# VH-VL binders against q9vpl3, part 169

Target 1, 224 residues: q9vpl3
Amino acid sequence: RGKINIQRPKAPHYERARVVAVTQPKYPELPKAKSCFKTRAERTQQQQENPYNEIIAREVRNWLDHSRLVAFFHLSSITADDIFRVRVQLHKQNLHLKSYGSKIIEQAVKNTRYEAIVPLFHSNHCIVFSPDPEKTAALLRIVRRVPQMVLLGGIVEETMLSRNQLVAYAQMPGLHAVQAQLVQTLSQAPGHLIQQLQAHQNSFVQVLDVHAKNQMNEETPKST
Key: E = the ipSAE of ESMFold2; O = the ipSAE of OpenDDE; V2 = 0.75 times the mean of E and O plus 0.25 times the DockQ between their complexes.

## First folded at step 6 (VH-VL)

Design v33 (framework fv_cemiplimab)
Fold by ESMFold2-Fast, scan of step 6:
Structure v33 (fold): chain C 224 residues (1-224), chain A 122 residues (1-122), chain B 107 residues (1-107)
Amino acid sequence: as target 1 above (224 residues)
Amino acid sequence: EVQLLESGGVLVQPGGSLRLSCAASGFTFSNYAMTWVRQAPGKGLEWVSGISWSGGSTYFADSVKGRFTISRDNSKNTLYLQMNSLKGEDTAVYYCARDVYDSEGFLYFDYWGQGTLVTVSS
Amino acid sequence: DIQMTQSPSSLSASVGDSITITCRASQSISWYLNWYQQKPGKAPNLLIYGASSLQSGVPSRFSGSGSGTDFTLTIRTLQPEDFATYYCQQGYSTPRTFGPGTVVDFR
């Protein structure tokens, strides 16, 4: 049939989520890996390796194998409603917003050409994947309205790009030759790019830490 | 419409080499991972090899590892399987298929070519 | 490698029957299982992905269920065009592996 399954378009997803909840072993440390919103307690948990991490690492590897565009963002606290709205807008453009812990990213990229990016994932982050690099402009347009998401950099056509390079890529005309030339030129200096991404990430994290502390100082903490 | 067309299947001697091609049309080839699956006469399906969208990551079944190489040319919308040191057990119909990883995290082969027969015999 | 087993290996049925095919994985694959149909002389077609999601264009009489290691494909009100070989396939890990197939033939 060519018709949409109106009755339950997401029925298989809902049913599988329910089945997994009752059939799979419970692990107290299992996070909701596909969410960019986590409680403070969940983020601060230090866990020993668990088998769930291997499953999610495979998921990350599959995304890398099927995506020509990968964008990295620092993520500040955001409500479930707000992240849902962003996810819906991105989904309409074939852009897939995912959140994974640093240990999971490390397992996914270990022994791959992207192993060098592991040091970048020491702060709270989320990643957007897409099979279509022409969607970079649409991605940046959508994220511009989300102050909780700050672009750190990305990977386009297997080439690591800084924030400014990714913005420049998005503004280029849709000419294959021009886009390919830009990507190829940037790939000739990957070491410098990694250093730039690390420096900007560290500076941004420091600014956020100071801001967070200042916000805390504005209020007197009070337990419920 | 999505179309995959395999070619290159012929009779070859044991120990010989052969390259199969799969021409893709009706979709943006470079946006998808691709795979080769074979089927020996009267037998079931056997996954042979897979390749990421860029060709940067390749995967092989143990039965063909070290003998087969998978590659792709995104500018020509073509997938290749280079087969070396062919054995009688490699006799099969070889299918190329589109390897999908969707937004829900499901990994499946949604479109398949018609297949090309490779016979290894003397 | 994850080994896949199917039962029965062959099945005889009549038009209008309801049939069930079982697939078993050697280790837990969660819900990462797909079902394919292959008619004689033709390439396989995707029927179901992710254990229970019906592929676009596939008739609603096909349904899948299961998780972990045990999965089933059910065809309700069998039609003449449903006489074919059915394969399960795990999408959980590399190498990807198929079951040996179940032949559904006319009784």
Scores: ipSAE 0.047, ipTM 0.596, lowest interface PAE 6.8, mean pLDDT 79

Design v34 (framework fv_cemiplimab)
Fold by ESMFold2-Fast, scan of step 6:
Structure v34 (fold): chain C 224 residues (1-224), chain A 122 residues (1-122), chain B 107 residues (1-107)
Amino acid sequence: as target 1 above (224 residues)
Amino acid sequence: EVQLLESGGVLVQPGGSLRLSCAASGFTFSNYAMTWVRQAPGKGLEWVSVISWSGGSTYFADSVKGRFTISRDNSKNTLYLQMNSLKGEDTAVYYCARDVFESDYGLYMDVWGQGTLVTVSS
Amino acid sequence: DIQMTQSPSSLSASVGDSITITCRASQSISTYLNWYQQKPGKAPNLLIYGASSLQSGVPSRFSGSGSGTDFTLTIRTLQPEDFATYYCQQGYSTPRTFGPGTVVDFR
């Protein structure tokens, strides 16, 4: 498996460890020991809210501040090995596959133009972030071979795009061509932009519902 | 050949205004958040402000909030810091830096400019 | 805001020595700590990010470790170009905060 790379003197275990560390879902460490029965309430008089949600919401906000490409997927049943292989392929293209709870997404996007995405995360989901919008083609090429990941849509250059629009974006020749078309779209009356975002939200929800119904039908034979 | 070059640092009277510029070259400027960090003579580093890749989000240190504004022009690959109501305590070398985020490493600054000296005195 | 402290504030060393600088955060920051080197009259340079990841182009004699609140920068076999001021910086939350710095001088 190419353990020795003559063009790169780095050990294969270094790259693999890095990918595992980078792509693995992270949960922030609690101030109090998590593996004991000493809760915050038992050690202090003050009741506290869960710090996990706030720390992860900060991570989501950091991704949004540093990412020109955000893609949303519904995730069907997939093995740990399969998702790991997908994460490795994506990470090589500076594409970061993450999964966050819907409450955390809501906290992160509350009072932002992206609040409309919240309904997409009521079922099993994942998100791919990248600072480089030119990686959209690489993203779609990789996920095309992963039937468990269903593209719902995305955000490119702070604009909500449907699945079909994101596919079209991937076909554009380069960054300035894409920016020219995005400017043309955004220069429409504010009412038109709001209508497009709401229509995309409804389309995304419908795609999710169809997928959920298909999954339910597929699961019926296994219930026995 | 990634480079950041600051300019605009001069002597200004207290209460005055000044705009700093940072010209970026050798990378896709619009793919990165950018930050300003300052250093008073003989003192340590102090973070001042950050702007997201699009300019849609900005954050400031409490010491400059309400007086400074950060902006960018992605078509010109240039970052700006508008400084108003300047105080003697704002005297420092101002560095622009490229801001990076990755969930396993957090927030860090991988490329720094040479710095531009701002002196606030009468 | 998260406060950062460094120790020692200064140290004297000779070429070939191994030195250790420590950094402490006022609250847990996981592994989100970075180390920068600054030579007199020059801009800072990133040495280590995420507590232990070496920046491209930085010599392997530099290493970082730690998690939570306590972090360490180690320079093995100190070279003449390593006499500089070193700063830690937390990358956990905004506002970003730096340690006060550690000056490494000739003995």
Scores: ipSAE 0.546, ipTM 0.834, lowest interface PAE 2.3, mean pLDDT 81

Design v35 (framework fv_cemiplimab; at its last look DockQ between E and O 0.01; V2 from the best seeds 0.00; counts 0 for: pae E 13.4 > 2, placed apart)
Fold by OpenDDE, look of step 6:
Structure v35 (fold): chain C 224 residues (1-224), chain A 122 residues (1-122), chain B 107 residues (1-107)
Amino acid sequence: as target 1 above (224 residues)
Amino acid sequence: EVQLLESGGVLVQPGGSLRLSCAASGFTFSNYAMTWVRQAPGKGLEWVSGISWSGGSTYFADSVKGRFTISRDNSKNTLYLQMNSLKGEDTAVYYCARDVYESDYGLYMDVWGQGTLVTVSS
Amino acid sequence: DIQMTQSPSSLSASVGDSITITCRASQSISTYLNWYQQKPGKAPNLLIYGASSLQSGVPSRFSGSGSGTDFTLTIRTLQPEDFATYYCQQGYSTPRTFGPGTVVDFR
């Protein structure tokens, strides 16, 4: 009685495969949150008609105010599925991927320190928020694998950074490491200063001693 | 502790006016939209009005449009509902609630007051 | 306006039972549905927001599911304190609308 290889079932005959394919219950795909993939036109239209634009704007502001890391990205021909995958990866790192309309962003940042970001939102864009600036490196690592996401710039610790500056920041040792280095450097500074001060004093004493010796030698009468 | 406390509910005659207040504490009041919800005796919940965080946008149920006004004073952490031309149908417990929006979850009311009873009768 | 319906209007159950309440919207509201619990003489309390997210402090025996037009609230192992009226509410558009409520009483 031939051991039915349960691990690699032989593909059914073509006709049977067709019947099985047709009889498979099509489970309605849960509507993927369509909201993230609306065309610019659709987004703009929705924003004009949304009575809650002000509420949404407040949400954006809250994210900006409570995030220590904010990164702005241009989206180039990215699929909803790709966005979802990236969102999941980012979420695992406590990075929050959001997309808002340009009008909402404008309203959110009007008369605030963030007003300078408005020009970044003329195209398809997304924002990543994080409470942890140390996640910058993780963010860049994830996004590097997504060519459709183009980094435009960001805000780190309330400072606006260009794309290049943000990349540079991610390469820097963590704040704590830099602080430790600074402390180490500062702790060495007094020792060096003391050494330098002592060296000058010692040099001065040596010069005085030489002068004193020379004066003593001049006062020794040549006993003729 | 996050709290909302309604006040101002009294007996009023039809055609009369009344102003309700809701005092907020324990959170940054100016960061949240606020809503009024009412419940007639023995009936379900009915949304009445909403106001944005800044007060720039206001929303009303059709049943109260033109008669009620919603406002807020962020410096006093207080929400108001001005009710004019009151009718018997306006008899209800009025609740103030904190309104939260998240893009993934929509709008929901996460904090409620204990309510204040408004009775409109002859 | 989006109309909300609930089923059943009332149900009787015993402590320890599992119960399910359904809510339907007249149009798709995505996942923007909230569930509230109200006890007699008390204000409503938020149980679930966004169809399935449990509010902080709410017991895990409460769960929500659904998307589009059909939603469910499930209470597993009903406790004495769970006898109340439950309301669904759409958070998709203004005006905000509530379901008529479901009364859960002691069998």
Scores: ipSAE 0.007, ipTM 0.534, lowest interface PAE 9.8, mean pLDDT 82
Fold by ESMFold2-Fast, scan of step 6:
Structure v35 (fold): chain C 224 residues (1-224), chain A 122 residues (1-122), chain B 107 residues (1-107)
Amino acid sequence: as target 1 above (224 residues)
Amino acid sequence: EVQLLESGGVLVQPGGSLRLSCAASGFTFSNYAMTWVRQAPGKGLEWVSGISWSGGSTYFADSVKGRFTISRDNSKNTLYLQMNSLKGEDTAVYYCARDVYESDYGLYMDVWGQGTLVTVSS
Amino acid sequence: DIQMTQSPSSLSASVGDSITITCRASQSISTYLNWYQQKPGKAPNLLIYGASSLQSGVPSRFSGSGSGTDFTLTIRTLQPEDFATYYCQQGYSTPRTFGPGTVVDFR
């Protein structure tokens, strides 16, 4: 309690370390190679299933077992401080923002009805889990102010929804009626929604490619 | 008021079958995974079975695997445990409990019913 | 399966005492350990989840600590309503497993 000038030089370093710790995924640390040459034992270990991936895949499966709402986002560059503030706001609404590697997601949903979502996670992504599907409106309200998070789609009550369907779900009263209508839609055309989710991801990638090329063309003449 | 109320516990003969029910009130039942935990007279707690919020995933202790089935009816706010091929060692008070998960805290049970006694004896 | 042990199996204490119960897991479970209190003839009640987080409504005299394989439950300034059986439970993997319990009785 109370501040003195000698504490100021330490504050930025401490803040950076704290924010990094809060925002980093909860992966067990893997040992780094000490040499460019790997021993036979080390090469054999790399060929075997990664035990850390199994632990994290279990975490993802636990979330799926306990969440009626799962929302998928593309995540653009965002400061650790900004994502921490978003995570705090979401947590107050029982919304849990998590980041997992693509291989972890694939391992977790392998041999489940959700296996088809794997292609959505080839790009930088994050996922929001919640036991309460009525929190979809609160979720969209919070992320609306976070342009770095782009909604790709989600799963509500085991039903895959496109971005537009999830937005519509958030705006409609009568949770049970909405669920029945969405289930009916998916039952008639099971492949359509996956195609829509992939199309939104591909459209976003196309927008990023055009934007990146435009920035490269604009900045290259100045920088080089 | 958040409550869980078990029913169905009675005296049954070895090899018999019994279905336990757990009625939930005071919260949105379909938002939670649920579990069954038993306690033999004078003994400690033993986890028996768990079920995801939708009923799409079910889990069992090795001691009951193949004999017990867990299910739920979210429209009736009710959890079930179907017990088949009952043995004397299945004699216990059976509790239903609300199952919670957060990656920072792991799996835990925050609300418990009062229990229902199942006695397996001839 | 992860095996849980508790020590002591029983202890005698007086109102106002501070007591400590320990729980050990057969393998590392990070901080995924919960503590439950059970009074005779009643259902268990959640006291602590995630090794150190107090459940809402639980008095601050209860505290938990530990990580990996070794965990501790501490009750400061024991009250009459605290005489009960205490169980630890690992929430790391399925099947969930409980410790054998610790009975806290009058001295």
Scores: ipSAE 0.590, ipTM 0.855, lowest interface PAE 2.2, mean pLDDT 81
Fold by ESMFold2, look of step 6:
Structure v35 (fold): chain C 224 residues (1-224), chain A 122 residues (1-122), chain B 107 residues (1-107)
Amino acid sequence: as target 1 above (224 residues)
Amino acid sequence: EVQLLESGGVLVQPGGSLRLSCAASGFTFSNYAMTWVRQAPGKGLEWVSGISWSGGSTYFADSVKGRFTISRDNSKNTLYLQMNSLKGEDTAVYYCARDVYESDYGLYMDVWGQGTLVTVSS
Amino acid sequence: DIQMTQSPSSLSASVGDSITITCRASQSISTYLNWYQQKPGKAPNLLIYGASSLQSGVPSRFSGSGSGTDFTLTIRTLQPEDFATYYCQQGYSTPRTFGPGTVVDFR
């Protein structure tokens, strides 16, 4: 007999499925290879290793989903005062400067078309989000005065753009028709964007290694 | 039996420093994130700080950021809270708690310690 | 920051009563809301996580519901041990904010 005319409908099927899974003889039945199969307790403990990462990954996903402009930068050594001034300048233009760990970005873009950006975040970085894609020119003007922030590429209206494509987008005058045509045209070459981003990443790693070495040359090790 | 036991709470002058400890037992400490929560006498609960299971990521409430640090020693099953530049508003019972995260349920604190009282008074 | 509010701030009830406590978030937190019980001189204890899931060992007279911004804790048949302070807490983002608490007194 079905649950017709339920005043407060509940979804008991989910709870029944969990109870049935616990009471069924399917486990611990027989794992073919113990390294390939894990118990429920092992899966639960592994899922909890870094719980704050999932909270922050949701924040990143929300920014990605609700920003029409996203720009990725490599960030060299910069003072707290300088980065604060840049953040204030960007905020006045509705541009939001954020930084997240690479694992958090991996979690945020999992199962999306943006998974290709993950290699950009092996080194120090920052991201600028904005709901206003027309602010791309203002963004580039502000960061031109900040040599520590090196543009890697971006996303405009859900289309991935290389550094050169984003600069070109920012230089186009006019309203939606021109900007929409440019974004549409640039999206027709998605394959080479990944290759170009990876090549620039390798160059930045080399620069950072030289910089870190030079900063260490005159230091005296602290001994215990 | 899963247990958490805080220690180190004492009377301290404003501007002073204090380190709290939380001893964990009855579970695999290194598999869980940990949290500090405080409660001023007669007041509500306030989240203070959290730390990932490895200690690689730390998080703080704005009211304590820059003054408090959180750390853990997984070989000793111990969580620490270093409190510097203490103020009168830091007077509270400090609890440590075990964090659990699941994607369907979010983050929650399933095991709490008994608390240790920190008093900041001149 | 996500602000959490609770209503009422206190209430008086008798053994056997059914009571409901409301918790509201200043923005959507999905179902990532937890309820804790605290008795005088004791640490808080988890009652409900994920808005509606009972922690192991919690009696079935406790129930939670809600999603988004509005959440409730219901105790259907109050027992003497249920007179305590109840806190909601969002596990959605940092800082992980608590509600101000609801004191349930016997009367």
Scores: ipSAE 0.000, ipTM 0.444, lowest interface PAE 13.4, mean pLDDT 76
ESMFold2 (binder alone), look of step 6: mean pLDDT 94; pTM 0.952

Design v36 (framework fv_cemiplimab)
Fold by ESMFold2-Fast, scan of step 6:
Structure v36 (fold): chain C 224 residues (1-224), chain A 122 residues (1-122), chain B 107 residues (1-107)
Amino acid sequence: as target 1 above (224 residues)
Amino acid sequence: EVQLLESGGVLVQPGGSLRLSCAASGFTFSNYAMTWVRQAPGKGLEWVSGISWSGGSTYFADSVKGRFTISRDNSKNTLYLQMNSLKGEDTAVYYCARDVWESDYGLYMDVWGQGTLVTVSS
Amino acid sequence: DIQMTQSPSSLSASVGDSITITCRASQSISTYLNWYQQKPGKAPNLLIYGASSLQSGVPSRFSGSGSGTDFTLTIRTLQPEDFATYYCQQGYSTPRTFGPGTVVDFR
């Protein structure tokens, strides 16, 4: 009956998961690892010759095929416990937080309409997927309490939206007509929008550095 | 009540064309990818075609590639399968199914229509 | 393409028996395997997804296991309504492929 817990699986399941994890390639690269510049040709060749990247790229394509809402975030330093709590809150709203390497994202979106967004993911990032665009308000409500996650922009109904446009979308009524009007109005200049998203990323990184420094210098007074 | 209803299955001559429709109700159609699966009389299931939530990505089995086209109209909650250059081996019950992706479970089909019979015969 | 095979192609069992159906993939598909039940004249129904996750509304006597290439569907304490054909399906890559099916008869 209820012999398998979703929250806390049996020890044997954890052991099997660890054995599988040991045989799988390491997903995240070392934080702030040394920068290695590769030419476009070298990157393309490496991706084509690496079956690991193709497998994960298929997963990203599946997310894109099944998600009407895709939100991009810059992710600064956050503890494993904190990100786990955020994932749980998002999952309750059918929002799925994922992290993929920039090369894997590039491979997944290569030869698609979204190829130009690859530069947004050269720094630490994460992506939230959902089949339901009405969950944008819930997403922003949850992420508002996570200063380490900074909204860069997103894709709603296949239209690329800047941070401010996505925030505006979240405050609109959940009517398909209103959503279609927003998507149509904002779909005029994909190149210009991508530049806006890149500018926001650079500005947000600077804001985060200043904000994080100021926040770290402030401590909550004792409640007593 | 979540429901899928196929229509359009008829007797058609070899080399002919036919369009199948699948009407969705009881859920937000545009939130889901969709698929077509067929079953020849007395035989097993064969995946035919799939389409992303927006219609921007389409997929086909090799047996139908170049002859069949999948499309959707999210404003009408309807999925379509345009079948051209029909062959005797295309005779089957065609099912419309809702396609689900979850990273922990893979791709699966949780809701199926009742099916519509397409017969290709002279 | 990933080829799927099932064993046995058919089986006969009595009510109250426990039966096992096996499914093999031509290459590793992790746990991305689903089981469907099809009763005569009706559409298939999803029983199990992701190798071992029971679909809502499906009786607990159904269970699935396996990973990689070898998968098993078990039906405990077989009931009359379990007369049906059972199909496995890989959800790992496109094109999605089904096993040839296993017919379960209560004779």
Scores: ipSAE 0.519, ipTM 0.824, lowest interface PAE 2.8, mean pLDDT 81

Design v37 (framework fv_cemiplimab)
Fold by ESMFold2-Fast, scan of step 6:
Structure v37 (fold): chain C 224 residues (1-224), chain A 122 residues (1-122), chain B 107 residues (1-107)
Amino acid sequence: as target 1 above (224 residues)
Amino acid sequence: EVQLLESGGVLVQPGGSLRLSCAASGFTFSNYAMTWVRQAPGKGLEWVSGISWSGGSTYFADSVKGRFTISRDNSKNTLYLQMNSLKGEDTAVYYCARDVFEDSYGLYMDVWGQGTLVTVSS
Amino acid sequence: DIQMTQSPSSLSASVGDSITITCRASQSISTYLNWYQQKPGKAPNLLIYGASSLQSGVPSRFSGSGSGTDFTLTIRTLQPEDFATYYCQQGYSTPRTFGPGTVVDFR
């Protein structure tokens, strides 16, 4: 096998490989047989009962370290087959569709610039990661045909963008020039992201709602 | 096509400082995390340091923590390794490498530079 | 830190031989293991990532297998250009760690 062709392997093959990579085959030992109280070692073991969470939190942090584009979606009910087809289409464009539990995301982004995104993940959600922000247009084209996925916003070049701002970013001419300007702006005014997070009390959803409403009001031209 | 070129390796005295550079070409540098790996003469590979695509997260091997700093300038497509308080044990060929992550495969280095020799000796 | 060991430290082989190199991790790293080849005086080259995925441009005579703590690199029908040092590397956690290397030299 010279290369894995995702079009030919069944969905279980890809998902199974990922699960195996994350989790070793397990069979825990029998429950404790006898003790009138727990030792510190036993309490520590009880606190460490979720090694899976730490492994996945590491995975999320690695995605953030390797992705210039992060897009957040609300995910309505969708079949495993349908989401697999979307994941395959996105993967062809170097777009990686992932779904993580809210507690895992919170652990991964705790004490980072991205902590403000946590409120987005209290409902059903998914995230798309990509190292290439120029793929934003391809992302929006693909998800336009997936009504179960509703764009909430994203992070591009470490800048939080509303739904409408992300759509506008995808349509900008001279993406290289735009990216250079974003980098320069961040360099000249470090801490803008941190200031926005603190000013809005980790209210990223509220920020998205306000900006989305303001942009919709501007985008709706008077009917003539 | 895709190329990484290290520079800056010279003879330095113990306790000295040196900055290594790695110039990237043939790919969008800012789309990738980067890493430094060293190899002492006649010995194996040792991972030294890593940096996220933006430079916002940096990582170091215990042997160099507190002495080395990794940074990058995405506008110049250049990766840097600032080495302070150099010891004889830091004598090695230093490679820069492009760092890739995918959750199906983990972290791996797909493109390597040719290396630059740093000698720490009086 | 996750410690990596390789066996053997060195081996002598002839062109046309089939050889196997093993790599062991001090704890489970799933399939997050990579193999690199380094020729004398040259930079390392990625051969295999994720335990078994062959890097583009690498000959099909190279193959990798394993999961958890035990991994193998197999080279079928050894060619003259395959005499080199081979390193395994865990991509599971930071700090990333390499095996001590296996030198494949001419018999």
Scores: ipSAE 0.618, ipTM 0.860, lowest interface PAE 2.0, mean pLDDT 81

Design v38 (framework fv_cemiplimab)
Fold by ESMFold2-Fast, scan of step 6:
Structure v38 (fold): chain C 224 residues (1-224), chain A 122 residues (1-122), chain B 107 residues (1-107)
Amino acid sequence: as target 1 above (224 residues)
Amino acid sequence: EVQLLESGGVLVQPGGSLRLSCAASGFTFSNYAMTWVRQAPGKGLEWVSGISWSGGSTYFADSVKGRFTISRDNSKNTLYLQMNSLKGEDTAVYYCARDVFDSDYGLYMDVWGQGTLVTVSS
Amino acid sequence: DIQMTQSPSSLSASVGDSITITCRASQSISTYLNWYQQKPGKAPNLLIYGASSLQSGVPSRFSGSGSGTDFTLTIRTLQPEDFATYYCQQGYSTPRTFGPGTVVDFR
């Protein structure tokens, strides 16, 4: 074939195969036959109202049971190739990028201490889970190169943190005393977390524009 | 070296109570959910209980629900199983195991202790 | 609760043989099935997770396949250390459930 070396779609090694299985796996195939499928209106309604969400809600609960780090991101339009590469990079650091519908998140966290996070998922979003909170710095380093993903906040050691608090935590990995102080501060003002996270939305577009510009100027990586 | 060591198994009278311990070493204990699995003499494996990394969520098999409680002390790298109202059918080797989750592979137990024998007999 | 069954309950084989053990779930569990090996007087050890993924350190003669409700564990060219009891376990939902076990003995 004329461009054999350019394409080179290799078989995934263990790590990539694992990520692909979690991601997936139609590798954003083009839409199937229209006449055999529901109309666009019917498809939209079906996507908004999943027939049964029990299985996926169970997956979310398992992630919460096995993760000390949970980070929430706004997700803009991104190609399948780009998100796949991000997932692979994250997975190498034991960071698991997931996307779930807001209704499923709401069902999973209802009647739990994390119910307050539900408002974060009313827009396009994704979540990164990890059992290791020391990976927060690695997470932010990787995501810094992905302007389509904007940090909204997260949960570290069962403590809800704003974007700025997560960034500060990432700069001081392994400092448990500092983390204990953050827990103390947040427990004295629990009602303000949602307000802090929602307020961040107001500067969202400007932050994205500046970040995208910086990525274009200091990083002009060749095609993916 | 990743290692789990159970202790506390002894002979107990029916209706009695006993607490089992599982000491973890060689890994960051607080990064993992943990589980207890038992095996009656000459019988198969039976899952008993599970606990999230923080201890905030606990799960039990119907056969032990209401009688057993699971807890952990992440500062001591130790998992516990408090067994109350013991019955003859609770006689078994109790194993602690490290619980792993991945959405591609589900829940699995990658590291097991050597087990501790609990005998419930009059 | 998801119920697991295994066949056969016991199997006799010789060193060098290839054997297959079957595991069936009472409902679909995707690929969320694990295989464990247990020798007399010892704790179980993980062989395969997620139906077909080989645990590190486990010999390549072990392989797993299946999805939904039907799963198989295959051991090619049995070695003396392979004579043990094998258990399948569903990792799909809580409570987790194990198969009754398959005993692999010398012929």
Scores: ipSAE 0.632, ipTM 0.868, lowest interface PAE 1.9, mean pLDDT 80

